# Ledger of designs, part 32: miniprotein binders against Biotin--protein ligase 1, chloroplastic (HCS1)

Target 1, 330 residues: Biotin--protein ligase 1, chloroplastic (HCS1), of Arabidopsis thaliana (Mouse-ear cress) (q9sl92)
Amino acid sequence: AMESDASCSLVLCGKSSVETEVAKGLKNKNSLKLPDNTKVSLILESEAKNLVKDDDNSFNLSLFMNSIITHRFGRFLIWSPRLSSTHDVVSHNFSELPVGSVCVTDIQFKGRGRTKNVWESPKGCLMYSFTLEMEDGRVVPLIQYVVSLAVTEAVKDVCDKKGLPYIDVKIKWPNDLYVNGLKVGGILCTSTYRSKKFNVSVGVGLNVDNGQPTTCLNAVLKGMAPESNLLKREEILGAFFHKFEKFFDLFMDQGFKSLEELYYRTWLHSEQRVIVEDKVEDQVVQNVVTIQGLTSSGYLLAVGDDNQMYELHPDGNSFDFFKGLVRRKI
Key: E = the ipSAE of ESMFold2; O = the ipSAE of OpenDDE; V2 = 0.75 times the mean of E and O plus 0.25 times the DockQ between their complexes.

## First folded at step 22 (miniprotein)

Design Y5 (from X1 with E17Y; at its last read DockQ between E and O 0.77; V2 from the best seeds 0.78)
Fold by ESMFold2, look of step 22:
Structure Y5 (fold): chain B 330 residues (1-330), chain A 94 residues (1-94)
Amino acid sequence: as target 1 above (330 residues)
Amino acid sequence: STIKIRFKIEAMDMEIYIEITVSDPEELAEIFRWLFELAEWYGADELELEVTVDDPELAKEIAELLLKLLEEAGAKDVKVEIKDGEVTVRARLK
């Protein structure tokens, strides 16, 4: 096996002097690591002239930080023009970074060895990962739905503020985002329970202004309003943290029930009929059920023709969760 | 004696890793029950639990405790291995 001699530069940027002092401490101790032995160089924003080019498509650190009005999330930024994975940066350095730190890159790639759970992205895609803490293991996976909702509401908010037409971003369970039947984004969450807390790392990819591979928000916008202003990744990310911080507080205080109606108006699955596989004496038979919502655990809630409620689980043999669903009576 | 517990749950395409360090063995039963209840909450079909301990006699006690608690939870095909200070337990929950 060949070890990678690749190197990676991470630019650190804080909203205020508190975060800037954290950045200086991290740089002085060289305390951030990547999982694949990639050499890491830490650079303060104030000294990042070599990475800051006159480039129209590079993530604008100042524009983003000026947009931040949150008290917890998005106040400490890690940026690199090119990374294997923003998720790896925040998850493997969780204890070294302030909770709520965000890592952004212009280009994310699937390393030379094919990295599991990596969302590949070209330039123009909004690729970011951030951290949070939770205490109740029974609701940790529901954070994916809170994040999804914050993304869709952030897009709506930016369009409204800029006088742009409505872009109807929809949620495909459990962690995909769609526009007009095409995937425009996805969410990846992992958690490690340590020291009596669930450390959660959230990765998000959203096709804002990339030409490939499928579609992006600005392409949809141009089709609806050709002479309109375009969406900027920095504006969406700022709006995301504003929405997310509010939704997260509601979620932690009142549970997912407080967001549930808005979520069901935004997802693709209301009254969707799906095929499930039942096992009867070692034989597999197929039945049809109708999706009603989410269970308390975060799986799909469905009703059968017998008027009984079921929880739907993927069978583990399909990459499309909606192929091979298995129901469990509840 | 330091006891390290490692456990994993996968739910809705999210991986949840649980790592617990315990200094007091009297806490183990409560911790193991909590892990099994989380696995049940998310409908796991199987589980794998690893426990690292530097005392061979304590390792045997931990393995016996795990067998007892898994049988109480209705687990099937319970397999226990003790090797080099590690107790590994695998079981089918449904």
Scores: ipSAE 0.814, ipTM 0.926, lowest interface PAE 0.6, mean pLDDT 86
Fold by OpenDDE base, look of step 22:
Structure Y5 (fold): chain B 330 residues (1-330), chain A 94 residues (1-94)
Amino acid sequence: as target 1 above (330 residues)
Amino acid sequence: STIKIRFKIEAMDMEIYIEITVSDPEELAEIFRWLFELAEWYGADELELEVTVDDPELAKEIAELLLKLLEEAGAKDVKVEIKDGEVTVRARLK
């Protein structure tokens, strides 16, 4: 059977003339590639309007682009109706794309998840990846926390602007998003240090409108306010970049300390007691510690019953970070 | 000679790849110390470093330099392998 060379269509969209000329340049050079050598077809937004049937389930480029008033983030958009990974698009083409470029898809079928799990993102999920640059290698992982905060505050901002009830999106450390004890999203970051900078690719998945496998934001919203207008993926993504740009500037200027209070109000782990496993002379010893916050490196800070402070490290063997924590004395 | 360094750090479910191309061997000691400091900062238990060199004699010099710097950093169970101009180093930092 000839496996039909499934050509990937990438629609290029620019907020201004500057990003639009970048889109034309990329199309003319055919410079965007996927890591698996999948055939890529580059289409400009102006050409795509004639090709995309008004499927109410497709990401509305005009709605998103009209909402963007940022200076650096989300001004150059790549959209695909179906993609292996938004993360692979932005990471593999990092040098060809403006910093802060975003890739969005309606369906992701080989998304990178935690561990070996393919994050299958059905229709109704907001799946996107974007690029940024950092200089200090010691704070690079903290970007996951800034992104998590920006997602939670973006959902709040959209609810407030629409007069909707509050949806309490919480952070499960290090990079998961929860509503009412159910996972609704996650963040995955990778970085490559080149030319004296950390090139960071940020992937986000948020379940907005698909009730499977757990819940979605709109299912929670319908439970609180059945007659309410639903959240749109485009509105959340627009609000995200406005929150993220602000938080990223605060983070780069003042460090993560400027965001810690908001982070600890938004996370699940305030005064949480956890069991940690220490290996002492081939014996596993279990100890209980109480989570107090984050360390300067971004690990969990906890206090023991001995009043000693500990940094909690994942053991690398547990899928749930809270089941495989090892304590290190600070 | 072109020296290529590849290093990976994993911290809080984030993979950080460090790829450095060095043209001056005198810069290597500073780069390696910086990599070890980053690994220590993130509390790495193990370190894996790959260096690709086009000169076999320079590969030996780099291996000797890495051994020295890892000893200075208090690393344990240090293993250095040289094969076809590729220097692979593994060490325990804690």
Scores: ipSAE 0.793, ipTM 0.925, lowest interface PAE 0.4, mean pLDDT 89
ESMFold2 (binder alone), look of step 22: mean pLDDT 76; pTM 0.718
ESMFold2, fold request of step 23: ipSAE 0.801, 0.789, 0.792; ipTM 0.920, 0.917, 0.915
ESMFold2 (binder alone), fold request of step 23: mean pLDDT 75, 75, 75; pTM 0.715, 0.714, 0.711
OpenDDE base, fold request of step 23: ipSAE 0.763, 0.766, 0.756; ipTM 0.912, 0.912, 0.909
ESMFold2, last read: ipSAE 0.790, 0.780, 0.795; ipTM 0.915, 0.914, 0.918
ESMFold2 (binder alone), last read: mean pLDDT 76, 75, 75; pTM 0.716, 0.714, 0.708
OpenDDE base, last read: ipSAE 0.770, 0.767, 0.761; ipTM 0.914, 0.913, 0.910

Design Y6 (from X1 with D45E; at its last look DockQ between E and O 0.82; V2 from the best seeds 0.78)
Fold by ESMFold2, look of step 22:
Structure Y6 (fold): chain B 330 residues (1-330), chain A 94 residues (1-94)
Amino acid sequence: as target 1 above (330 residues)
Amino acid sequence: STIKIRFKIEAMDMEIEIEITVSDPEELAEIFRWLFELAEWYGAEELELEVTVDDPELAKEIAELLLKLLEEAGAKDVKVEIKDGEVTVRARLK
């Protein structure tokens, strides 16, 4: 009973009159829903003066929208100060929202009815989800790598524009982001194929300014340049969409090959040696392989001591993809 | 439209759900082959496919088609179940 009476407010903000008219239509039809039967109240950004405060360290909608120079992604924004899942907002309302819409929250809790995780991202984390479409199911999971690259390049761009030292954000396959050996973010993608298209929802969490005990980008920056201005979530997100839209266009036009060299400069696995398990008869034998890159399907490509190429797959029994890898001869 | 297909793939920590509504049964063979090829592409060891149809006689024909196509694809331990207008198929792809 108390779960069915819960409510949340979603603030809708458009970059231009086109997106603003979409927001008005959604509000008038009360078209957005959540999977846990939470009642949803839709508020236009123009009506949200009581909810949006720049001095409250809330996500600054106007700062973000002023930074948007994209033609497709990030032009329609959904914001709430607290939300169970930004991913649920965009994925369950995919058909009602313009493709490329983004949902941002200041604090995210995993919904009690959806997952076992209750508290996932404290204030200061950049937590967002957005949508896209693809047609070729054989390359859909590679979108995770495009998103990861756009995040790392966005951080570099913001630091460069502000005259800050570079923060070396690295990619841990398949969807984690690291700085100085510590996790600072992650990517979650899901897809539903309908009407001859893969509807893809992308969720990203990035520790920009969250306090102790976790590491975050601003903590690293403070250690490198103690008197510098700090990074803002709005700046990173704007730069992300600028980079992502360009990378996505390259990916869709020329495939992942067009991004591959930059990706391998950014990930953690160049020449990484890993121990893999081979099933010989009814026994497990361990062998060493060296990671070379990604296969066409998006799994790890590795070379063995026999100078042959293998595709590495998780065995399904470990939460760390690098534990229990098995190789498949190519 | 009277035929609904549901299929699920996991690849590299990403979940892909496939939902297809088919009005022309003659398209089914092509669609099922595409789904099996996609599962093979991502190295699936097992597959499960659900088909919902309003017509019990068509459900039997779909089950027979699935059995035949999976055998042609080299699948093993193929199990087909028809219950209340729903055809469920499970198979091992090695």
Scores: ipSAE 0.745, ipTM 0.896, lowest interface PAE 0.8, mean pLDDT 85
Fold by OpenDDE base, look of step 22:
Structure Y6 (fold): chain B 330 residues (1-330), chain A 94 residues (1-94)
Amino acid sequence: as target 1 above (330 residues)
Amino acid sequence: STIKIRFKIEAMDMEIEIEITVSDPEELAEIFRWLFELAEWYGAEELELEVTVDDPELAKEIAELLLKLLEEAGAKDVKVEIKDGEVTVRARLK
């Protein structure tokens, strides 16, 4: 049986007339492509209202678009009920999309993760990718930390506005999100330098409403407040872009230093003792260091028992970054 | 001659791909130094650089330039391969 070429449907949404005209232009040209040559069907939001049954489990385009008051980020939305990767949509079409465009899906079946792991995102996860531009190559990886902060602060902002108890989302360096010691999300960034700019594609996965494999935000919320209204993916994504735009402007104007205090209050690693492995004359020597913060390059800054400062580098061999750290003297 | 440079950096679980098209060979030395400075900034242990050029004689000149600049940067175990107008360079920076 020839497997029917499963056409991918992309619904294009614009916040204003400007983004709506971009959506019409993209549809008319049929310019959006996927890297695997999957057949793409472009649909405007105005046409999709007749096609999308109001399944309570689908991402509510109108709820999200009505929440957006940003100037640059999240004003152009691509939604699909099922995608291989939101990251592939925005990265492969970077030049065709407005800067700050976002792709969202209900189900991601070939999501990019760390170390070639496929992130399977079941229903109830918030899976999105968006675009930005940077000029300074020395700070490009720090965008992961800005994104992580914006997610943690967006969850707090939605809880606050809804009169809910705060969900304490913490950052595991470099790009994981944790609640009560369980992974609930992660960030993946890629960049391509072209035409004197770093074109950055930012992918985020956050488990909002799926209790498997670990936990989700709504399961934590039900444990604290059983009768509470649940968090919606659209509310979190809207709050994210409002926080992110603010933090990105601070980062571009003042550097990451303006966000460090908030980052160190939000991460898991304050005064954490870690074992680092040094190779000395073909022998592995284990040393203990205490995490103090981040270096200017964005690596972990740590102090040894010798009071020497070290930058901690991943060895590239360990799935857990904290199991494969090498110290470099700074 | 059109010169295409491809360079990859991995830093904090982020892949950065740098693609530069150069029309003036005089700009190459500055571009290569900038790439080496970025690799050093992120504490790269190894550097891999790919240069595609349509002229075989220019490919040799680029290879010689890369060798010189890597020696100036204190790189070790420098390997340069030239095949069909593609110059591949691998070196240890630390």
Scores: ipSAE 0.793, ipTM 0.924, lowest interface PAE 0.5, mean pLDDT 89
ESMFold2 (binder alone), look of step 22: mean pLDDT 77; pTM 0.724

